# Designs tried in a protein design chat: miniprotein binders against q9bqp7. Part 144

Target 1, 240 residues: q9bqp7
Amino acid sequence: VPQNWFPIFNPERSDKPNASDPSVPLKIPLQRNVIPSVTRVLQQTMTKQQVFLLERWKQRMILELGEDGFKEYTSNVFLQGKRFHEALESILSPQETLKERDENLLKSGYIESVQHILKDVSGVRALESAVQHETLNYIGLLDCVAEYQGKLCVIDWKTSEKPKPFIQSTFDNPLQVVAYMGAMNHDTNYSFQVQCGLIVVAYKDGSPAHPHFMDAELCSQYWTKWLLRLEEYTEKKKNQ
Key: E = the ipSAE of ESMFold2; O = the ipSAE of OpenDDE; V2 = 0.75 times the mean of E and O plus 0.25 times the DockQ between their complexes.

## First folded at step 13 (miniprotein)

Design U4
Fold by ESMFold2-Fast, scan of step 13:
Structure U4 (fold): chain B 240 residues (1-240), chain A 82 residues (1-82)
Amino acid sequence: as target 1 above (240 residues)
Amino acid sequence: SKIIYVTIEAPDPELAYEIVKRIMRLAWEHGLEVIYVEIEGNEVLILITAPDEEALKRFLEELERIAKELGVRVEVTIEERE
């Protein structure tokens, strides 16, 4: 589908705060739906190069750790990522007066890694919130929408043990971010416009996180690629 | 169009990072797209898409020049994109 038919940005919306905006971040629950999620679309349309790279990594890890060690490693990575997201939601939530922060969630190398990024984050508008693109028929659960260095961003928090200093090292993460952005910009549950993205790669050893800022032009470029992945998914689903 | 796998072994991780930046800029200047970058210590893997054979040949010629200039080992594998 041409980008002109389904633009990422909504010209009827502004990124400026309105007096009527909620004082607390939005957290719309994700409804179980027949409509595909962003992650499902991306998983079902992996390129053969992505499949090759994933299998290459898997084989190397199994050689190093053994099959049981690899399974334990991947389970631990998943758990640490989940805890990292829980800690960030807690840190960025303004409702601390009635809910005590779990100090155990606030102490990790990953949280240390993102401290310099968090200092530049303000004006949180949404946390762990569902988005749906009504016209393109996909859903997602985004991590965060907030101002980063004065610009309203869809922010995606990632954990990694290996350095990822280039946005091209993050695979489909840019597509995930713009998919959430396009959905939010056209979702009636939200009133504001997001034109920027931010992928934050946090490190287990506390090394400074790598921020990958995506301006409006870059978001538009990745949006075109996301639309192609969505079209591929739709065609594959139709032929099953 | 073609997919190019560029594998580089650098003397150290810092030079590996600098080589990636130079190659990414070179790809961009010749209208090629870098779709993946991986750095593990001194080993680099870069995946690049080339729209046509002319752009690919010019890119590879300049890549070889850079490799010789920096004294690094470069291997290139090319495959057809569907």
Scores: ipSAE 0.589, ipTM 0.853, lowest interface PAE 1.4, mean pLDDT 86

Design X1
Fold by ESMFold2-Fast, scan of step 13:
Order: C-alpha cells, then structure tokens, then sequence
Structure X1 (fold): chain B 240 residues (1-240), chain A 87 residues (1-87)
C-alpha cells in the first residue's frame, strides 16, 4: 500500500473527442530536467529478484554467444527495435504515404508480425510523445495512444525473439504503460482520458504478435505497484 | 534455511534460498560473504522480503564467480551446509 496515493484516472476527462482536439497525432518532445523518467524510476528500483534474474539471463546469453557475440546481439536488438518503432510511427501517421518509404523496413518480420493488430488500431491521438505527471513529478516518452478494438489505449510496442503469451512475462512493461497513462491523464498538454493499456510483443520471424490488453481494473492494480516503485525511488534519492 | 534453486552457468553460480526470519537471513548472508571473501572470489548476496498470499517469506539470492564449474559445485555444497545451520 503506497503512503501517498493518487488516482490513475482523471474524473474531469473523457475518452471522447473534443472540438479542441488536433486533427493530427500529438508529438510533444521530451525535455531533459531533474524530474525522473519512468524508465529511470523502474531501473533504479528493480527488485532483488529482478536483478538476480537479469544477471542469470545475461550469463546464459554470454555462454551461448560469447562475450563479443553478446555485445553484437544487444546492439542489433537495439537497432532493430529502433527501426521497428520508426516504421510504426510512419505507418500510423495520417499524413504519411508508404510509396516512398523503405520497402524492406515496411516488410520486415516485425511489421508482418503486427499486421493483425494494426487492423484493429484507429483514431491515433499521440505518437512518440512526452508525458509529465504534474502532481507526482515524473516524465516519460510513450509510443502511441490510439483506439484498439474501439477502446482508447496507451500502446507499447515491444520486439522479442521468444513468444510472450502471458503478461507476467513482460516484467515492468505493465508498470511502464500505467505510469504513462497516469501522467497523460493529468498532463495539461492533453485533454482526453485513457483507461486501457496494450502491450504488443512483435516477433522477428513474422509470427503473429501477442497483444496483452489491460482493462481499467488491471491498470488500477498495476498503478498501485507503480506508486510503490515511485515512492521507493524518491526515498532512495533522499538517501543517495 | 532451504535451497530452492541452483544453476551453474560456466564460471558463475546462481542460488536461491529461503530463510525462516530476516535476522537469520542477514546472518546467513554475512557468513556467505565472509566465506567467499576468504576464498578470494566475487559474490553478490541479496536479501529480500517477499509477500505471497498474505504470507511473508525471506529470500536470499546468491551470485558467485569462480574460475571453474567444479569449484562452484564445492562452494554450493558449503552454502547448503550454512543454510542448514541457519534454520
């Protein structure tokens, strides 16, 4: 139970379009400052179990690939993830046309993997956009806010080599999504309410992506866990 | 204490243990760090309180680096003995 509870949803907001809503998706740039990012909070408050499991995974990979092979692997994963996010932003932007785009990038296994998900995505409100929780004082950069099967969601695109059929296998991803959601719902740069989350895990071989939908109740449960992580971060920072 | 899981991956060992109390877990962790320091080996020992279904358990995570897997097997047995001495 967090000591300083704050609601994830804003009762003064609606998920329906307002007359003042822009016709193009919002893309607010992330500003560097003393205020911690969602990623930093999560990285600085990993549980001891998470630290242990991460070290064990790294060792398994080093044994499989060698130390230099592991470095190359991680570099390649980062680059492919970046290209995947760039392709998705391009595909979901209403002002873009695909005729002049890199056809190999658009026909990658990851993009093939998410095709069935993209068919259910519409009404894009934000892409690669900064959020700030004005009361809890944290910031983040979210991937996408759009309707998935008619429900407005914070959508987080992930790449993976292994199937992820269960949400528990995504570590802190649910916390990341609800942290962005809570920030956006209380950020004056946005006027709408998001109550649902979606984590989409895409596969390099083109196998169908796994969507992990989070309804309002599940988001509320993870929000409580996020508040605990934020409190832990704040306490650790005081002690340095 | 009880050893819940052991995995030796090349020159590193990953051990998960449970102890009946936080006090015993802290004593155990200190003894493990001392043992590995005397052997001149790198060790990380982390103690965590975990709550599951309203019950609290104390988990100890141990990561050891040694020159060979055979040395790790001997060290793991010594850690198992220490765990038994601590409840």
Amino acid sequence: as target 1 above (240 residues)
Amino acid sequence: GRVEDVEILGNRAFIVLTLPTEELAEKFAEEVRRLLEELGLRVTVMVERETEDGKTKIVVYVIITAPSPEELEEIVKRIEELAREHG
Scores: ipSAE 0.705, ipTM 0.941, lowest interface PAE 0.5, mean pLDDT 86

Design X10
Fold by ESMFold2-Fast, scan of step 13:
Structure X10 (fold): chain B 240 residues (1-240), chain A 83 residues (1-83)
Amino acid sequence: as target 1 above (240 residues)
Amino acid sequence: GRVEDVEILGNRAFIVLTLPTEELAEKFAEEVRRLLEELGLRVTVMVERWDGKITVYVIITAPSPEELEEIVKRIEELAREHG
């Protein structure tokens, strides 16, 4: 149990559409400041097991690919992920000119991988949008907020070369999703409430993406773990 | 202490151990750091209480895999001395 507990959901907000909701998806720009990002907090508070497993994986990859090969591999993974996110923003955006210009981005195996999930996505409310938790003092850039199978979700798009059929195999991704959710629910730039999450793991070969749906109860469980990571980050920062 | 897993990958060794108390784990970790420092080798030793047990993670970098095998055996003996 974290020492400074704060609720993930905002009782003053609704997850239902209302007349005040914008017709165009929100895209609040991320502004650089001294407030830590979700990704920084998570990277600086990795469990010792996670640090150990990551170092062991890196060593295996370096033995297989060489140091230059590993660097190239890592750069390519990053670039593919970036292009995948750009393609999804284009597909989900109401701007048709972007879709026309970026036809080549729409043909990737990753986009084929997510087609069956996109059929269940509607009512997009935010895309590549900044969130800030004003009380807990952290920021983030979320991928998407939309209805998935009728439920409003924070949706996080991931690329993977290996299958990730279980939510546990996605590591800190559930923490990232609930951190964005809690921030959005308490950010004055937004008027609605999100209570569900969705992690979508897409595959380069076009194999069907794995959706990991997080209901309100599961989100609440991961929120407690996120608060502990945030507390650990704050304590470590004071001791540096 | 008990050795749960050992993997030697080229010039690096990855060891997972469990110890009966956090006090013994921290004492063991410091002894391992001293041993590797005296040998002039890089080591990372991390102590964590996770999933109901106290776990120690050790990462060693040495010039050769053969040298690592001897060092691993010495660490196993140190673990035995610490419960």
Scores: ipSAE 0.705, ipTM 0.937, lowest interface PAE 0.5, mean pLDDT 87

Design X2 (at its last look DockQ between E and O 0.98; V2 from the best seeds 0.76)
Fold by ESMFold2-Fast, scan of step 13:
Structure X2 (fold): chain B 240 residues (1-240), chain A 87 residues (1-87)
Amino acid sequence: as target 1 above (240 residues)
Amino acid sequence: GRVEDVEILGNRAFIVLTLPTEELAEKFAEEVRRLLEELGLRVTVMVERWTEDGYTKIVVYVIITAPSPEELEEIVKRIEELAREHG
């Protein structure tokens, strides 16, 4: 159990739409400061098993592709993910956003993969938006907050390039989602409550994306694990 | 200790072991680090407490870098012997 427990949900907030809510999705810019990001905390507190498995995977890839080939592979995976997120932001934005044709074509498989999920997404409240937990002192940049099948969710879009997915991202994605959720629920820039999460894994070959829905109970369970990771990060920083 | 898994990938070896107690695992880890330091080789040794179905296991992860796979085979044998000496 964490030494300093804090609730993920804010009892003073509602998960229902409010008349005072913005008509357009929020997009609050991320401000650089001394406060750690969710991704920084998670990267610096990987479990020893995760570190071992990541190093072994990297070595297998380097043997297959060579050092330069592995660097190119990693760069391409990053670029594909960035383009996928940009396309989703464009699709979900109520305002028409123009994108270069070549970039849209390059990510067509991932977009095809998520089509069935997008049909169930509505009521977008935030896109590529910064969150800050004032009490727990961490920040993050979430992908999307919208209703999925009638439930308001923090939605995280993930790409998986078959046959070579990043193993480490399977462990921490639920923690990332609940960290954003807890921050948003206690961030004065937002007025609503989110109690559910959704991790969407899209595939490059256009195979149907896999949705991992997280209800309030599951979010609370992962929230406890996130608090432990945040505590580990804080302790490591003190000892540095 | 028991060797659960060994994989040699080019110039690196990846070893997973289980030890009966955290004290024995930490002693084993120190002996492994000392062995590799004496050989002038780079090693990472990590000790982790893991719980499954109400059982507690102490797992040790070892990553070794050496100039050749042949050197790694001999080092792995020595680590396996050392594990047997630590419960």
Scores: ipSAE 0.723, ipTM 0.939, lowest interface PAE 0.5, mean pLDDT 85
Fold by OpenDDE base, look of step 15:
Structure X2 (fold): chain B 240 residues (1-240), chain A 87 residues (1-87, ends at bonding distance)
Amino acid sequence: as target 1 above (240 residues)
Amino acid sequence: GRVEDVEILGNRAFIVLTLPTEELAEKFAEEVRRLLEELGLRVTVMVERWTEDGYTKIVVYVIITAPSPEELEEIVKRIEELAREHG
C-alpha cells in the first residue's frame, strides 16, 4: 500500500463537459523544470528483471545488427514513432488548424493500422498536452484526450514491430496512462476529468492495431502501482 | 541455489538463479562479484525478491562481459558450482 495515498479521480470535477468546452483541443507546452516526468519515474524504477531483460534484448540486437546497426535501428524506431505521433496530431486536430498536411506522414503502415480505432475516436479535448500533478510532484506529456466509443479517455499511441494483443505485453504503458490521468484530473489547466485509459498499439505493416481499453476499475488498480513507483523514485532521490 | 536460465550472447552471459533466502543470495552475489573482479571481468549482479502464493524466492540476475565467449562458458560453470554451494 502506498504511504502517500492520493486519489486518481478528483471528486470536485464533474464528468460532464462544461458547456464552455473549447472546440479546439488543448495543447499545453511542457515546461522543463526540476519536476520529474512520468517517463523518468518509470525508467528509474524499473524492476531488476526488466533491466535484465532489456540488457539481454539489446545484446541480441547488437549481435544481429552490429553496434552501428543497432544505433541506426534505435534512431529509426524513434523517428518512426515521432512521425506517427505527428501524423496522428494532424489527423485529430480540427480542420481549421490543419496547416498543410504532409501527405507523406499519412502514408504509413502505422496510420493504416490505427484507421479502425480512429473511427471510434471523437470529441478530442487535448493533443500533445502537458499535465502536472502539483501535490504528487510529477509532470507528463500526454498524446491525446478524446472519446473512444463514447467514453472519455487518455489515449496513448504506441508503435510496435511485434504483436501486443494483451495489455500485459505493454509493460509500464498502463502506468504511464494512469499517471497522465491522475495528473490531468488534478491539473488546474484542465476543467474536466477522465475515468478511462486507452493504449493503442499500431503496427508497421498496417495490420489492425490492438486497442487496450482501461476502465475506471483497472485504472484504479494501476494507479496504486504508479503511486508505489513514484514513492520508490522519491526515496531513491533522497538517498542520492 | 538453482540455475534457472543461462544464455551466452557473444561476449556477454546472462544468468538467472534462484536462492532460498535473501542472506544466501547476497552472499552469493558478493562471491560472484569478487570472483569475476579477480578475473578482471565486468559483472552486474542484481538480487530481487519474488513472493508468489506465500512462497518467497530470491532471484539473482548476473550479467557478465568477457573478452571471449569461450571464457564465459568456463565462468558460467564456476557460477553454477558456486550456486550449488549456496543452496
Scores: ipSAE 0.722, ipTM 0.940, lowest interface PAE 0.5, mean pLDDT 90
Fold by ESMFold2, look of step 15:
Structure X2 (fold): chain B 240 residues (1-240), chain A 87 residues (1-87)
Amino acid sequence: as target 1 above (240 residues)
Amino acid sequence: GRVEDVEILGNRAFIVLTLPTEELAEKFAEEVRRLLEELGLRVTVMVERWTEDGYTKIVVYVIITAPSPEELEEIVKRIEELAREHG
């Protein structure tokens, strides 16, 4: 149990956006500061098993592809993930963004993979937007806040190659979502809150993406685990 | 201690062990670090506690880099002996 529990939800905020809310999604810029990011907290608090498995996987890849081949593979995976998020931001933006110029960006198996999910997404409220938890002092960049099948969610887009899953990306994804959710719910740049999460795993070959819906109860359970990781991070920094 | 898994991948070895106590695991880890330092080789040794409803295991992860697979095999044998010497 965390030594300093803090609620994920803000009772002073509505679950639903006001009908007078603007139609343009929020995009709060990320500011430079010394406040740790969600991803940094998670990376710095990996278990010994996670570290070991990651190093072993890297070595297998280097043995298969060579060092230069692995570097090229890693760069390509990073670039494809970045282009996937850029494409989704373009697709989900109102026509105020010139989407027509991104045709090459839209030609990927990952975009094909998520098409059936996008049909159920509406009411986009935020895209690639900074969040800050003012009390717990952490920051992040969330991918999307939108309704999924009528429920307002923090939505996190993940890419995956089916035969070679990254344990780190799969294992910590729910913690990342709830950390963004808690930060947004206590960030003065946002006038609304969110109680649900969605993780969407997209595939390079265009196979149908897997949605992982997280209701409020499940989010609260993962929130407790996030608080423990944040405490662990803080303790490590005190001893450095 | 018990060796649970060994994998040799090119010039690196990846070893998972269980030991009876955290005290024995830390002594084992220090001896492994000393052994590899004497050989002028790099090693990573990580000790982790795993607990499930009154069931506790102490797990040790070892990662070794050496110039040849033959040298790795010799070092792995030595580490297996050290593990047996710690319970």
Scores: ipSAE 0.652, ipTM 0.918, lowest interface PAE 0.9, mean pLDDT 85
ESMFold2 (binder alone), look of step 15: mean pLDDT 81; pTM 0.772

Design X3
Fold by ESMFold2-Fast, scan of step 13:
Formats: sequence, C-alpha cells, structure tokens
Structure X3 (fold): chain B 240 residues (1-240), chain A 87 residues (1-87)
Amino acid sequence: as target 1 above (240 residues)
Amino acid sequence: GRVEDVEILGNRAFIVLTLPTEELAEKFAEEVRRLLEELGLRVTVMVERYTEDGETWIVVYVIITAPSPEELEEIVKRIEELAREHG
C-alpha cells in the first residue's frame, strides 16, 4: 500500500464537456527538465530479480555474439523499434497533402504483425505525445491514444523477437501504460479521460501480434504498483 | 529449497532457487557463502521476496565465478545438495 495514494482517474473529467473533435491527433513535444520520466523511475527502481535477469541475458548474448556482435544487435533492435513507431505514426496520422511514404517502414514484418490489431483501432486522439502529472511530478512520452474495439485506450507498441502471450511476460510495460494514463488524466493539455490500456507486442517475422488489453480494474491494480515504484524513486533521490 | 534454474556461461554460474521462508533462505545463503569462501571462490548471493497471485515465496540468486566450467558444474551439484538440506 503506497503511503501517498492518488487516484488514476480524474472524476472531474467525466463531467467535463468535450471540445470539438481535433482534426489532427495531439502531438505535444516532450521537454527535458528536472522532473523524472516514467522510464527513468522504472529503471532506477528495478527489483533484484529484474537486474539479475537482465545481466544474465546480457552475458548470454555477449557469449553468443561477441562484444561487437552484441553492440550491433542492440543497436539494430533499437533502430527497428524506432522505425516501427515511425511507421505506426504515419499509418495512424491522417494526411491532407500527398507525400511519398517510406516503403521500407511500411513493408516490415512488424507492420504485418499488427494488421489485425490496426483494423480495430479508430478515433485517434494523440500520437507520440508528452504527458505530465502535475501533482505527482513525473513526465512521459506515450505512443498512442485511440479507441480499440470501442474503448479509449493508451496504446503502447512493442517489438519482440520472442513470443509474449501473457501480460506478465511484458515486465514493467503495464506500469508504463498506467503511468501515462494517470498523467494524461491530470494533464491540463488534455481534456478527455482514459480508463483502459493496450500493450501490443509485434513480431519481426510477421506472426500475429499479441494484444494485452487492460480494463479499468486491471489498470487500477497496476496503478497501485506504479505509485509504489514512484515512492521508492523519490526516497532514493532524497538520499543523494 | 528447490533449484529453479541453472546456467553456466564460461567461468560463471547462475543459479536460481526458491525456499519456503526467509529464515531458511538467509540460512541457506550463509551456508553457500561459507562454502565458496572455503573454496577461495567469488560468490554473490541475493535473497528476494516474490509475491504473485496471492502467493509468496523467497527466491535466492547465486552467482559464482570459478577458473573453469567443469569446476562450476561440481560446485553447482554441491549447492543443489545444500538446498535439499534446507527444506
């Protein structure tokens, strides 16, 4: 139980009149400042189990690929993830001016992997957009806010080389999603409320992506865990 | 205790064990540290409480560095024996 509990949902948002639908999804730029990001908080509060598993994975990969091979591998994984996000932003952004799309971005196996998910996505409200929790003082950059099967969700796109059929296999990803959700719900740059999350794990070989839907109850459960991680981060920072 | 996973990578061994209580885990960790100190080898032992689906168990991580993979395999078997002695 966190000592300083704060609700994930904003009661005032339910009664707030909606503005006109934006013709273009919101894309608020992330400003670097002293306020910690969601990813920094999570990285600085990893459990001993998470640290051990990460170190074990690194040693296995270095043994298998060599140091130079490992560096090339991790660089390529990062680049592929970046390209996947760029392709999704392009696909989900309405365009008025005809522009040539990067064929290399649109033909990847990752894009093929998510096709069945994308057909259920509509009403895009935000893409690659910054969020800030004004009360809890943290920031983040979310991938997408859109309706998935009729429910407004914070959607997080992930790439993976190994199958992740269970939400527990995605590590801190559920915490990341609810952290963004709570921030957006209390960020004055946004007027709507999000109560659901979706983690989509895409595969390089084009195998069907695994969607991990998080309803309001599950989001509330992970929110409590996120608050504990945030408290741990704040306490560690005080001891610098 | 129960051995959940073992991996030997070059001159290092990684062992993951579970024990029913924190007291047994700490006792086991001390015995492992003592064993490897007597052998003159480097060891890191970490004890963590893990809770999932309303169940709680204690996980012990053992990381050993030795001159050869063959020596590590023998040490791992000895640690497995110690785990059986501690529940």
Scores: ipSAE 0.000, ipTM 0.147, lowest interface PAE 12.8, mean pLDDT 78

Design X4
Fold by ESMFold2-Fast, scan of step 13:
Structure X4 (fold): chain B 240 residues (1-240), chain A 87 residues (1-87)
Amino acid sequence: as target 1 above (240 residues)
Amino acid sequence: GRVEDVEILGNRAFIVLTLPTEELAEKFAEEVRRLLEELGLRVTVMVEREVWDGKVYIVVYVIITAPSPEELEEIVKRIEELAREHG
């Protein structure tokens, strides 16, 4: 239903390994640009329901923690997420870099939480790598591209204090994953095709992480919703 | 209109309502804004068309900020009465 529909998958690409693929996972740096990021597009196009729920959550937290306590809480959540991503990048990097990894980054409940998921992850092709959709004009920084249970996926690592057993509980995360997927599939810096997504929600107490696998059909459904959010962002920007 | 949810959190009230049509929802929203303006209080009223399981719902989100929680109970009652007057 988007006015400027564009396909998520690239018919000229294969998901099979290529002999010309780098032996080391790709890590293309994200450069600051006028082109909007996936996270900016999503933040600027929140639904009225999302705005209402966010304000209500903030008020509950402020009442519980105080204004200063809430600021400290949000800073700590951000820092924990950053450390979790750094630890995963270290774990998934080639063995030749192991001696340089910080042992403290590997010791957390979040890392314990994802162990059963990591057993099924192999063939890492990209880590903390920039993607750009040249036609649709957006950029992003994806966490990981690897095979999960034999299927090539864009993998997004999330930390949560509350259980997220259903994909609907992950809010805009599916949109973020398909946005990265569509960009990568049309980015000349990459040669392969990704058709699946995986959102992994890790828990601080070490409880087993919840994997939310997104097959090609589900990715296509969320891609249509992402295109609508991108269209809304573009329209709002024109009216500024 | 129907009140779906009400939560008073300190000096703020969060209300979710549904109304039969977008026209009635916009009229209701404007009357809520007028009521809170007359009381000298801050209010955010948002109207959204939502589709759930193929059914269309017109949802109104109301956020009120008052000097104290005691004032909010009376205001919420007035908003509930106003909703009943709008289908």
Scores: ipSAE 0.680, ipTM 0.936, lowest interface PAE 0.6, mean pLDDT 87

Design X5
Fold by ESMFold2-Fast, scan of step 13:
Structure X5 (fold): chain B 240 residues (1-240), chain A 87 residues (1-87)
Amino acid sequence: as target 1 above (240 residues)
Amino acid sequence: GRVEDVEILGNRAFIVLTLPTEELAEKFAEEVRRLLEELGLRVTVMVETYEEDGRWEIVVYVIITAPSPEELEEIVKRIEELAREHG
């Protein structure tokens, strides 16, 4: 099976702490080039149902808010997510400056929502860090790599504003996580192995966040699906 | 074919249909595109095939943009009729 030629896990790496691993979390900056990002690949290869449902949701929102109101709404959702990630980076890394924190977003409840998850997070190895798969030629910016309940995970932080959450498919979240995992496991800037994923959905009202843990077997299953999306993206680009 | 869902939102119509075979769905999709093009309207027609529990479902998604909701109601009726002609 061609998927066996591009494994998610690197047999030459261990998930055990290495003396050569930096004690300070890695933060490799993302280089914006022609190399496709994980989010671009996923956006360009949405299922037909996802495309249909997204367009229907957009039209419903435009009817409710107007064209300008819809633009403002989507900009605010993006900004809230960005500020939440900045707050989490600051919390998980003492080296982060307070000047970049958004006090209003912290008061909105997202940080309260995630507190019980943070109690189980330790051994942070990377924060807001770029990954590149050398062979498959894609890039990404992962949120966090840390131990969750004793297991090294790629952790992805998500926000939900209910009752009208952004319609972006939650099924793509597992694909995003494993894409980052496979890239990191084959990126020369990193020396360790990650075999597990964690998606944390935080709520604006402070309700307890939902952790969605992905073990090695589940990650392998989603990796196969990610490879198919990447192949679909590559094929579409060859036809342009 | 069978109409599963229809929603008109302003000047757009969103239709979900199921067809008995992929061949019939592709033929239906092409006829819908032709019909809307002849009317000078914008349309997106997407055919998706998926398997669940050894059974195959062929779904057609249609998005139509027209100048008025009244025009959309007439077009939807014509599409429903066309779907019935394709099993």
Scores: ipSAE 0.643, ipTM 0.915, lowest interface PAE 0.9, mean pLDDT 84

Design X6
Fold by ESMFold2-Fast, scan of step 13:
Structure X6 (fold): chain B 240 residues (1-240), chain A 89 residues (1-89)
Amino acid sequence: as target 1 above (240 residues)
Amino acid sequence: GRVEDVEILGNRAFIVLTLPTEELAEKFAEEVRRLLEELGLRVTVMVERETLPDGRETKIVVYVIITAPSPEELEEIVKRIEELAREHG
């Protein structure tokens, strides 16, 4: 049980459209800060099983690719993910907000993979936008806030070479999503309430992406786990 | 204790064990750390309580990562760790 429990949802906010909502998706820049990011908190508080599995995976990859090959592989995975996010931002942004367009970015296997999900995405409210939880003192950069099948969601786009059909196989991704959700719901830069999450795992070969929808109840369950990770981070920081 | 999984990957061994109680698991972990430190080898030993999603059963899991000069040495070390696990329930 977290010692410093705080609600994920803001009772003073509505999930319905507001007349003051901007015509273009919000994109608040992430500012340099001493306040920890969601990704830092999660990286510093990995479960022992996660640490073990990550080290074992790294060793397997190094044996297969060599040390330099592994470094190149991880750099390529990072670059592919970055390009995928850039392509999605371009697709979901109104055309008038685009500085330039590269049609080759829109033809990747990852974009083909996610097409059936994008057909159900509308009402984009935020893209690549910073969130801050003023009370709990953490920050993050979320991928997207939009309606998925009529429900307002924090959407996190993931790339994978291997299938991940079960949400349990996505490690800390649910915690990342609810951390962004809780921050946004209490961030004065935003006026709306988000109660649902969506993790979309896209595949390099263009095979259909797997959507992992998180309803309000599931988000509340993962929120409690996120609060425990945040407490663990704070305790580790005090002892370092 | 029981060995659930062992994988030797080059000069590193990855071992998963289960112990009946957290107290026995911590004693076992300290004994493993002492053994590997006396051998002058790098070791990471982590103890974690895992509860089934339905909350009925709690497992105490020990994760061991060993780095040694050769795979042959790791096979002998793994055997010693298995023996040590049996001494701790």
Scores: ipSAE 0.701, ipTM 0.924, lowest interface PAE 0.5, mean pLDDT 85

Design X7
Fold by ESMFold2-Fast, scan of step 13:
Structure X7 (fold): chain B 240 residues (1-240), chain A 87 residues (1-87)
Amino acid sequence: as target 1 above (240 residues)
Amino acid sequence: GRVEDVEILGNRAFIVLTLPTEELAEKFAEEVRRLLEELGLRVTVMVEVYTRDGEWKIVVYVIITAPSPEELEEIVKRIEELAREHG
């Protein structure tokens, strides 16, 4: 049980769209400052098991690729992820015109992988948008807020190279989603309520992406775990 | 204690153990750190305690770096023996 409990949902907000809501998805820019990001909090509060498993995975990769090969591999994974997110933002924004670069990116196996999920996505309200929890004082940059099969979700797009996925990200993906959700629900830049999450894992070879839906109850369970991680981060930072 | 998993990857060994109590796990962890320090080798020993199905689980994670894989096989056996001495 966290020492300072705070609710994930905001009773003053509705999941229904307002007539005054923008017709274009929101894209609030992220302003970096001393306020910790969701990813920073999670990175600095890994469990002992997560630390152990990450070190073992890194060693296995270094043995296979060499130290320079591992650095190149990690850089390429990051770049492909960035390009995948850029392509999804372009696809989901009704005002985007495909550029030649974007068209080439849209031909990737990751985009092919996610096509069947995109068919069930509509009512996009935010893309690559900053969130801040005004009371708990953390920030984040979420990928997407949209309806998935009729449910308003915080959607997080993940890439996976099936043989060698980044193990660290697997443990914390639900925490990342609920952290963004709780922040958005209490951020004055937004007027609506999100109660569901969706983690979509896309594959490099174009095989069908796996959607991991999180209902309100599951989100509430992960929210408690996120509050504990945030508390741990705050305590560690006081001691530095 | 019981050895749950061992993997030697080049010049590093990754060991997962379970101990019957947190006190025994901390004593075991300190003995492992002392053993590796005397051998002049880098070691990370982490004790993690959690509950599952109403039962306490006490896990020890050990990461050892040595000059060669051959040295790690002997060290792992000594750690296994040390674990048995701690329940």
Scores: ipSAE 0.703, ipTM 0.940, lowest interface PAE 0.5, mean pLDDT 86

